# Designs tried in a protein design chat: VH-VL binders against o04291r164to392. Part 31

Target 1, 229 residues: o04291r164to392
Amino acid sequence: DANNPAGLLSIAEEALAEFLSKATGTAVDWVQMIGMKPGPDSIGIVAISRNCSGIAARACGLVSLEPMKVAEILKDRPSWLRDCRSVDTLSVIPAGNGGTIELIYTQMYAPTTLAAARDFWTLRYSTCLEDGSYVVCERSLTSATGGPTGPPSSNFVRAEMKPSGFLIRPCDGGGSILHIVDHVDLDAWSVPEVMRPLYESSKILAQKMTVAALRHVRQIAQETSGEVQ
Key: E = the ipSAE of ESMFold2; O = the ipSAE of ESMFold2 at other seeds; V2 = 0.75 times the mean of E and O plus 0.25 times the DockQ between their complexes.

## First folded at step 8 (VH-VL; framework fv_ragifilimab)

Design e2 (at its last look DockQ between E and O 0.87; V2 from the best seeds 0.00; counts 0 for: pae O 2.5 > 2)
Fold by ESMFold2, look of step 8:
Parts: structure tokens; C-alpha cells; sequence
Structure e2 (fold): chain C 229 residues (1-229), chain A 120 residues (1-120), chain B 113 residues (1-113)
């Protein structure tokens, strides 16, 4: 049953597979974001989705931090995601394969007073891959997926997170290569037409979330390097 | 004042069903989880399940999943728990209880309890 | 399932004296990522439903007297009543909310000596 540890692990493993297909493959039709090409001032490679379900963004860059430290920083969403109002972990489930499953309720600030803020009810799965990579992937729990029912959403519109997350590969000589995928459906049809582009733009998603995460980790890496050497 | 008021005591035979009601007042009924917990005479507390009264979504303790049914009627701010195929060891006080203002699974307001007695 | 075990099963304490009730979980209910202990204490007076006293192991609910305090971390937790009053005669329950299913300790009956 999807409400027991085996069922939750099945959801988590499916989310991981789908996330990896987006992060390292062509599961989404990726288009490199204009003006974000590799170069002296570049933080890495950034792409956005073209005509997919929902909106998606992907980034890839180098970070001078160990994979576990990168994961720790990025799991603390309020510390780097400006629109994140709160993150509450309601349940913690050992995965039975050395990983951890969290059931998470997240509330976001709205970009406008003309539409309700979004919230999310998600499963987040953290584990190590056989190649030494660390992954943190996340997806919404819905009636279609099964799993424990999420909290009431009386002042929020429940948005959907499609399989998303972080793949953090260790580099020879230290540091990490970080792959980020954000893939969401913000229910754009529930907002006034004039505001809808804010909720349908993969470019805005990339700027507010995907690029912000990569910049934050890189900034901490520079500060940490200055502290220790 | 937040209040949960439950239906009155029930006496049932083995094999029957019982349906306990719980009316919430003094708060927005659809904004909080509702839990059901029971206490057999002289025993500890046992969680049965919880319901999101906004969506009607439910989560059950595996022990009760095949016999318990939780529902809500939002129009009258009332939750229900039905337990079927009753046995004598189902004799207990059944409580409804509400989540706290933070969403983790602790409970801040309790109903007065409904005694269900199952006897031949 | 996380098993919660309380000790003692019953306790008699003189008025004005300190009462201590222990709760042990079969696995840690401390989540390292948020540094929170997913543990709650309830008070159940004779003939009444349970009442929330303490959540997150040590945070007192609004309106709970300051003579009640919670402590401990991981697997071992303690409820302390610093100066017992007559109205504190009750059964005390601990509960974990780290993982489903939600589970309670068996209860500790506190009486006046």
C-alpha cells in the first residue's frame, strides 16, 4: 500500500528515475536560456523548458563544496529561496536502502496581491547513488500517487511539483558538479489572465528558483574558502 | 472558543457497526486535520487515523484500515468515524481531536469522548 | 512502528515535591535536519479527555503552568512537575509524531502520596 514504507519508497524511486531523466537527459525539451551561456561571468549552464506540461528549468555548475554540504544547504529552502515562507517536515521515513524520505508542507509568498499564494505537499527523497553522487529529489503527493493526505490548504492554492531536485556529483580533486531541475505546475489558470505570465514562465522560474539556488551555494563556497584558506 | 462535541454513548453487538460524530465549532473546520483516537478501559491511547476535512482525504493506521471509515460533512462542520465488524475488544472511548496551529501531527483540542461498548 | 515506553507505570508524590515521568522511544525521534524532537506530552485528568501540555519535547502549550517542563532528546524524554499540586493528579501520556503510525506511551498515573 502507498501509505506504508514500501509504497512510499516506490513513489520515491519513481521520482528519482524521472528526475535523473530530466537532469542528465532529454525528458524535457530543454532550450538554453538567452544570455546565460558559459563564460567568464557565468555561474553555469541554464536551460528552460519548451512546451512541456507545466514549466521547468535546469541548471548545471561547479561548486567548491563537498556533495553532502551542498545538499544540506539546498534542503534548507527558506535560507535561499526568497519566496519561500515556510517549510514543515511532517513525517520522516527511513527508506530501508540507506536513504531518507520526508513528507513536506511548503508555503510560498505570492508575487502579487491579486492571486492566492501557492503551497506544496511533497515527498522528498535523499540518497546516495552507486557512483558516489548524492541526490535530493522531490515530487508532490496527490490522489494519483497515493500516500498520506496533506494538510488543509484554505488560504493557498495547492500547486504541483513534478519530479525535481538536485544531483550532486563529487569531482576528482574536491568540490562538486551540481545539477538542478525545477519542474512545477503553479495552476496558472486559477489566476487573472493579466497575471498568468508570472505563473507560466519557465524563464521566471529559472531566475527565481533554479539560478538562485546555484548562486547561493556558490556564494557560500566562496565564503567558506575564504574562512579556511 | 474552539470546541469538539461528540455523539452519545453506544452499545453494540459483535459484528455490528458504529458511527461516531464530532461537530467542530469556534474555528474554521476545513483548516485543520481531524484525528480519531481511542482508549480501551484502563488502557493507553491508540491512533485510528486522520482526515483532511477540506479535501476529504484520509490516512489510516494500518490496524484499522479495513474496518474504519472517516468522512466529513463540511456544510455542518461535522466529522464521522465508522467502525465495522465490531469485536468485544473494540470497547473503548473514541475521541475526535484537532491538529494544532502548526501542521505537525500533535493534537491541541479534544472532544469529550464517546463510549462504545461491544457486548454479546 | 515506533514503540513508546513510559516509566514508571504509576507514581506517588507528596504535595509540593518534584515529580518525574520518563518516556523512551524505540528509535530516535530527533530529526537532524531541523534539530527538532517530534514528541508531545498530554495530561489526562480523571474522567476527562487528554489535554496538550508540551510539544517539540520542551515547548509548553499556551496556558500550561511553568511548573511543567519537558526535557530530553533522541530516545529519552522526561516530564517534570517542579512542585506538585492537587490538580496535577492525572495520567500522563507521551506521543511521537516523527513517523506514521502515530503512537503513544502506555501512560503514567500520578497520584498524591
Amino acid sequence: as target 1 above (229 residues)
Amino acid sequence: QVQLVQSGAEVKKPGASVKVSCKGSGYTFTSYYMYWVRQAPGQGLEWIGYINPNSGGTTYNQKFKDRATMTVDKSISTAYMELSRLRSDDTAVYYCTRSGSEMPHYMDVWGQGTLVTVSS
Amino acid sequence: DIVMTQSPDSLAVSLGERATINCKSSQSVLYSSNNKNYLTWYQQKPGQPPKLLIYWASTRESGVPDRFSGSGSGTDFTLTISSLQAEDVAVYHCQQYYSLPLTFGQGTKLEIK
Scores: ipSAE 0.696, ipTM 0.874, lowest interface PAE 1.8, mean pLDDT 90
Fold by ESMFold2 at other seeds, look of step 8:
Structure e2 (fold): chain C 229 residues (1-229), chain A 120 residues (1-120), chain B 113 residues (1-113)
Amino acid sequence: as target 1 above (229 residues)
Amino acid sequence: QVQLVQSGAEVKKPGASVKVSCKGSGYTFTSYYMYWVRQAPGQGLEWIGYINPNSGGTTYNQKFKDRATMTVDKSISTAYMELSRLRSDDTAVYYCTRSGSEMPHYMDVWGQGTLVTVSS
Amino acid sequence: DIVMTQSPDSLAVSLGERATINCKSSQSVLYSSNNKNYLTWYQQKPGQPPKLLIYWASTRESGVPDRFSGSGSGTDFTLTISSLQAEDVAVYHCQQYYSLPLTFGQGTKLEIK
């Protein structure tokens, strides 16, 4: 039964496998985001999806923080995601291998008063890989996946998060390589046509979420190294 | 004023079913989880399950999954819990209760309770 | 399942004196990521349903007198009534909401000595 720890772990491990195939592979047709220029001060490599279900964005960059610290910062979505209203952990399930499963209810602000705000009901799985990499992946729980039923959403449109997350690889000598994948379906067809690009554009997703996350962690890293020095 | 009003006491024989109703008023019925909890005489509280009254989605304590059925009728702001294949150790007061105001899973408003007695 | 164990099962305290009720969970109900204890206390007077008293281990529900306080963290929790009143005669239950299934302590009956 998906309401017990073994069923939830199965969902979590499947989400992890799908996330990794997007983060490090070619499962999605990734296109470099227009206007991004590499350089010593650049944020990193950012790409958006072409011809996929929903909208997706990916980023990869260097961060002068240890993997666990990066994960800690990024799990606190309200601290870096401007549109995030709240993140509430409703259940916590230890995985047998030292990982953690959370069942999370997230509410977002709407970018306009003309469309209903979105919310998410998700499973988030955090674990450490054998090579010292840390992974935080997340996906929506639905009737199709199983698991506990989510909170009522009569004031929100329930959006879908497809397997998404953070892969944080340690670097020799310190710091980390951060891979981010955001993949969502915001139900764009439930809003007026003039507003639809805010909900259906992979480029807007990248700017608002994926790039924002990477920029936030890099800014904290700079402030920490300057403050300590 | 937020209120949960339950149906009256029931006396049943082993093997029968019982359906308890719970009408909510003074709040938006579809915005909060509804829980069912029972208390055998002189015993502690036992969680049966909860329902999302907006979607009708349910989550059961595995102990009751095969015998309990929770439903809602949104048009009259009423939740129901049906327990089948009753046995004597199902004798208890059955409560409906609403989720807490800050977040779900603690319970801030309780119904008056419905005594179900199972005896041969 | 997280087992909640209360102690004592029954307690008699003189009017105006301090009453202390303990609740122990079989696993930690503190989530370090949000630093919250997923623990609730209910008061149940004779013939009445339970009434919410304290949530997040130490936060009083609106309308609860300040003589009621909750403390503790992780696996060990305490409900304290600083100056017992006659109206406080009840059974007190703790409940965890860290993981499903939701589980309650067996209850502690509080009486006036």
Scores: ipSAE 0.644, ipTM 0.852, lowest interface PAE 1.9, mean pLDDT 89
ESMFold2 (binder alone), look of step 8: mean pLDDT 93; pTM 0.947
ESMFold2, look of step 9: ipSAE 0.667; ipTM 0.866
ESMFold2 (binder alone), look of step 9: mean pLDDT 93; pTM 0.947
ESMFold2 at other seeds, look of step 9: ipSAE 0.596; ipTM 0.850

Design e3 (at its last look DockQ between E and O 0.87; V2 from the best seeds 0.76)
Fold by ESMFold2, look of step 8:
Structure e3 (fold): chain C 229 residues (1-229), chain A 120 residues (1-120), chain B 113 residues (1-113)
Amino acid sequence: as target 1 above (229 residues)
Amino acid sequence: QVQLVQSGAEVKKPGASVKVSCKGSGYTFTSYYMYWVRQAPGQGLEWIGYINPNSGGTTYNQKFKDRATMTVDKSISTAYMELSRLRSDDTAVYYCTRSGSEKPHYMDVWGQGTLVTVSS
Amino acid sequence: DIVMTQSPDSLAVSLGERATINCKSSQSVLYSSNNKNYLTWYQQKPGQPPKLLIYWASTRESGVPDRFSGSGSGTDFTLTISSLQAEDVAVYHCQQYYNLPLTFGQGTKLEIK
């Protein structure tokens, strides 16, 4: 039963497995973005999806913050995602392995007045892996997944978040390697044809969400480590 | 004014079923969760479940999931809760109630209640 | 399940005096990420359904008199009526909405002394 803590944990663990296969593997056909190469002035490596369900983007970069601090920053989605109108945590469930499950309602601003803004009903799972890595993964709850039913929406189109999130690996001597996957289906077919590219572009997704998150954490890390007394 | 109006009192025998109705008015029925809560005589409140009136999706308290069925008819802004295999300890006032405007699981408007008495 | 325990079960207070009702949860209902306490108070007058008084532990619902206030955090919460009126005779319930199942305290009956 997906409505009890054990059922929710099962959904969370499957989301985690699928997210990891995207973050570190080839579960998505990734195409590296031009001009995104490793280096001292680079934010990291960024890739976008080709010919997958929905649209996806991935990034990997170094940040000079410990894994839990990075996770704390990125869980506060309104602080770094400009298009995020609101995030409401409706339920908080302790996981049996020391992690946390949240049931989250998110509303987004629309890039156009010709289509309704999107909202999301998601499960977000935060946990530490045995190697000291911290993971925050998230996926939509639907009738197919099970779980508690989400709130009704008045003027929003319910979009789908496919398993997505952050893998934050500790580095020897401090700092972290941050992997980000964003994978969504924004229901582009409910949008007028002339506006659909805004809802189907993995490059726009990368720029507005994936790269924005990585850039945000790196800027906070620089401000924290660059302080003079 | 926002109102929830419920069907009248019912008397049932053990093993029977009861279906309580709840009509919402003065607000957009499909924009708020609808909850069902009961109160045995002289006792506290007990949550049964909630329904998303827009999609028809339901979530039940595990205690009731095998006996309770919640539905809606959007065309008449009415929610229903059916409880089957009734026992004497199901005797209670049954309330429908809706969520607050922020959509967390607290209730800002309550129906008048429907007394269901289960006795031989 | 999060168990909500109210104290006292019954309370008698003179008109114009302060009434204090406590609610304790078996687990914290404060979520650190948003710093909100998932706690609501309801008033239930004799023969009537419950009425929302306070949500998020301390936010008064529209139309609720200023004499009602909520306080506390984590596991311990208090409903205070600063100057009791005759119309405040009721049973008061706390409820958590931190996680499912939603659960209520057993109620505290408030009477005039």
Scores: ipSAE 0.750, ipTM 0.890, lowest interface PAE 1.2, mean pLDDT 90
Fold by ESMFold2 at other seeds, look of step 8:
Structure e3 (fold): chain C 229 residues (1-229), chain A 120 residues (1-120), chain B 113 residues (1-113)
Amino acid sequence: as target 1 above (229 residues)
Amino acid sequence: QVQLVQSGAEVKKPGASVKVSCKGSGYTFTSYYMYWVRQAPGQGLEWIGYINPNSGGTTYNQKFKDRATMTVDKSISTAYMELSRLRSDDTAVYYCTRSGSEKPHYMDVWGQGTLVTVSS
Amino acid sequence: DIVMTQSPDSLAVSLGERATINCKSSQSVLYSSNNKNYLTWYQQKPGQPPKLLIYWASTRESGVPDRFSGSGSGTDFTLTISSLQAEDVAVYHCQQYYNLPLTFGQGTKLEIK
């Protein structure tokens, strides 16, 4: 049943609920990163996981772009995620109320020749909430979730994305409040011991992915303010 | 060079099962999706499902989910499709076919087809 | 399920003339985020398996003669054979891969007039 549209929507809604519990709640034991205090020059609030399955990071910040524009930018992962090699959408399922489910294959570059690069087979769910917030959440499809089988990939290690994504809340005066959660299991034990910190450090995850995303949308917002308004 | 060679024609009674084999050669068998598609006499093409031959994971058209079983033996680069509880409307040519690249759901190489006839 | 409907069901065209086959999907197979049409065309000659001609609506598979071209977007697609040759007698099928289940048009039989 998970291979039909109703089953995929069920997986998508569960991913949304889990993502929101991480983004705005305490589903992960969050520790604020040192030196990320609010101020006129700060990028936002950044936290990393303690004692969770896999590794996780989250960020919250203000961006002077409308929610749909922020979503458009962040869905284009190669434009801001340095290690992203490719993103391929294999299937697209309308989800109602303007929502969309995508089945996505993502390949990453490896930071070292000592370990195989990671890839991901995921469901990405984009929808607008009743409060006007826009959400893009994503999670791996596995044998446990069900859903269509992902592409074969003999040169990659299939990593797991736990419910992750972007919550983009419109501000009354314009712009958006952006919440980001990245939660992954990169299969650190499949790499040589000397390289494992690259694959199991939530601080490195925050630096390479979560903060990079927030920095990127803020940079584009700066460029847009210089052209219009 | 790339080719898919299927097992020969079969005649079955209603209620029986049939297992069609498909041997791939000239390419890395485990790097491409394998699909099964059938064509009833004088009819169009109908997708049955696909298998990831690296992991053995399968995805079926809902119409066939309770009767079709796809497997692979990657040591001999061979895929199988078994259809159980055969009915007369299962009479068709059954094709195995490979994805056009590692990722997309279009097919670039087709087997020669296996005619399965189901009659009382 | 996305229903694929071809027209005409059968077509007779004189040798050397242009043949046009249409395919319509019940919903758009264009994904605006990547600007791709998830549509293929296959040729099936008498007694043979299907053969891939065109994917992504307009990209010709290697080894396919230049006289075959694909066009259209969204819900309406066209396969054109610019100068019909005798070996082009076949049934032509369109297929969408926008979502599952994968679905095919009913086929268009092309004959020499």
Scores: ipSAE 0.691, ipTM 0.870, lowest interface PAE 1.7, mean pLDDT 90
ESMFold2 (binder alone), look of step 8: mean pLDDT 93; pTM 0.947

Design e4 (at its last look DockQ between E and O 0.80; V2 from the best seeds 0.76)
Fold by ESMFold2 at other seeds, look of step 8:
Structure e4 (fold): chain C 229 residues (1-229), chain A 120 residues (1-120), chain B 113 residues (1-113)
Amino acid sequence: as target 1 above (229 residues)
Amino acid sequence: QVQLVQSGAEVKKPGASVKVSCKGSGYTFTSYYMYWVRQAPGQGLEWIGYINPNSGGTTYNQKFKDRATMTVDKSISTAYMELSRLRSDDTAVYYCTRSGSQKPHYMDVWGQGTLVTVSS
Amino acid sequence: DIVMTQSPDSLAVSLGERATINCKSSQSVLYSSNNKNYLTWYQQKPGQPPKLLIYWASTRESGVPDRFSGSGSGTDFTLTISSLQAEDVAVYHCQQYYSLPLTFGQGTKLEIK
């Protein structure tokens, strides 16, 4: 169990397949968010889930950075996710195919004193696809999935991350096309009804997490190129 | 003061089982991983597994998976490790130990050890 | 599994002199994404359990004297005792926590010459 790299790779590859189906396909019933502005101040295309388990958001946009740099930035979740308190990598497992598996403990700030903060115990898989795209996908580990047991959560509510992540495709002439999927179950029924929109709205998820990630990496790209926004 | 206190020495025959206890005090027992590590006489240290004492979830070194069972009784802040089908090469001091403050897999507090002797 | 190999297996050092213990891992325990070496040193005095000295390769645990220092990165690590005292007679173990299973070096016995 503890030293089962084939089992962890199986979990990782299943998460990758499901993530890609969400990112580039119709595994989630996506509804595009209306009101996006065309032109140079556009963040990109953003969609939210309709009628799915948990809540989900997706974004796609152009970024003037190479795929590896985009991945590096986005893996540092506290730097762009306002509510992220910490990300701790407890174990690192080579995937045997050139990819890397991380076992990660993440703590979130609680935006209110009315409900306990959430934490996550996840597997994060980073690898390069045959077409030169780079992927970073992530999903919760549970007794049902297998894998090493996560840290105690006595002061937190253990939330679930369903297969989520970043698909980063290189562009001819430089830069990348970034696809982001966030799909979570924050256990909204464990909070008072008045606070549930913070925990069950795919629109709020998109604003606080999915759009924030895309905005952050685009802002760094502008600062790196010397452009201003 | 954070402290781990283990049960006393055991003498066992090959084929028997042994269950070692470890009582934690001076800290929130359910907030830290608990590990089990052994040391054969004159040998190095060998990791057996760890347990999340809040959930009871376990992770074992594959070498011990079929023979080791880790449990907790969180009402008395006590962890247990049972090793079955004992062999003479299981003779060792068995330690319980706690994770460090950052919750990576290094140990900051160790029990006093429990000598288990397996002799025909 | 990551194999941890210590050298020497034993050494004798004069009181007040510098002692150096090496630990080599069979693969890198440096994770470039967080720039941390997943390496810990323990001290084990005769008849006692191990005691944490150093984690993240170079960070001293609270209460550990300044004469103990850890250095190195990737696959090669060193524990240094700058001025050996009689109380430092022990076996020293390195341990990696980069990947499961957790593994320890075989130990280095340090004696007064």
Scores: ipSAE 0.756, ipTM 0.892, lowest interface PAE 1.3, mean pLDDT 90
Fold by ESMFold2, look of step 8:
Structure e4 (fold): chain C 229 residues (1-229), chain A 120 residues (1-120), chain B 113 residues (1-113)
Amino acid sequence: as target 1 above (229 residues)
Amino acid sequence: QVQLVQSGAEVKKPGASVKVSCKGSGYTFTSYYMYWVRQAPGQGLEWIGYINPNSGGTTYNQKFKDRATMTVDKSISTAYMELSRLRSDDTAVYYCTRSGSQKPHYMDVWGQGTLVTVSS
Amino acid sequence: DIVMTQSPDSLAVSLGERATINCKSSQSVLYSSNNKNYLTWYQQKPGQPPKLLIYWASTRESGVPDRFSGSGSGTDFTLTISSLQAEDVAVYHCQQYYSLPLTFGQGTKLEIK
């Protein structure tokens, strides 16, 4: 049922399960990203997809901020994602289990002038897991998934976000372990063949979105550590 | 000048169907949500549903989902709302209305309204 | 469903005086993440369709006179007309767009005393 809260929760829970299987499991054929290395000064571990539908990237790293603060920062996509033009929350639904469901319209800038910019119509589900982790997961709403109809997109190509998001686990000594998954289908076949690699590259996705998010929260954490107590 | 012009008044018997049309002009028809709202005599406003005129995708108020059908014809910038299995409490003025911008759920331009009277 | 309740159902106010119309939602329509109230006010003059006055609880639509203002947050909202004019005779409706279904208050009829 498209505008039924129980139906939206079902979509949200499926997205959560799929996201977790990608973030901490092998639901995607993950390959260590070339040129990214774990180490004392590295941002964390980064992987990209090999043979999946669309393109995907994930990252895992330590952040010296509490989970709720990390979630707050990352939910504000325009503040850290350079290609994000706008994020608009059109509807807010309480999940009935303490979580929150948002229906979100996002517009992106195009990477080139030769192809239309992409936009997204998504469900974003935020909740706290029983182990104390905080999760924010997101997926596109389409005719196949059900849910309310998104805004018209006559000047944009409607892209698909497959279950994606942030898993933020608290650490014993403070701070958090942050897992990020980005999994999208940018409709690469709607652009000229010369430009298609920009829309099919998991490495570019990782650099522009997944790594950028992790780098951003780590930078804020380090700048905040200079505060007096 | 943004304008929504609706079809004329209808008189129907219980059990029949009615189809109201709404022609948009002065703006890009496929760039804004189109809503349908009704107002029974002496009563408040009641949301029926909305349609994305670009994709044809619809979202209905649960109260109407079994009886209302919204469609568009993009080639003539016209939206339609059909209400079936009419009963006397469906007597109302039916409005089409456009969103106030491309994405929010409030309305800035309203059609003139179409009175639908359901009586034996 | 979020129920919107207006008060009073009807009021009469002298020309040039302040009119105040209240709207209460059964649940908060303030979203903490963006700090916005998903509330709109419409004016409906006799024999006419509704006309947008205010959205996001307090933002006036273009062309709406400065005498109209919206205030409030969460569950309690107010439409104020600072100096009533003859052309302000209408029914005023609040509407929430926080969650579907979209719902309206029952309306408040404003008349000249």
Scores: ipSAE 0.744, ipTM 0.888, lowest interface PAE 1.4, mean pLDDT 90
ESMFold2 (binder alone), look of step 8: mean pLDDT 94; pTM 0.952

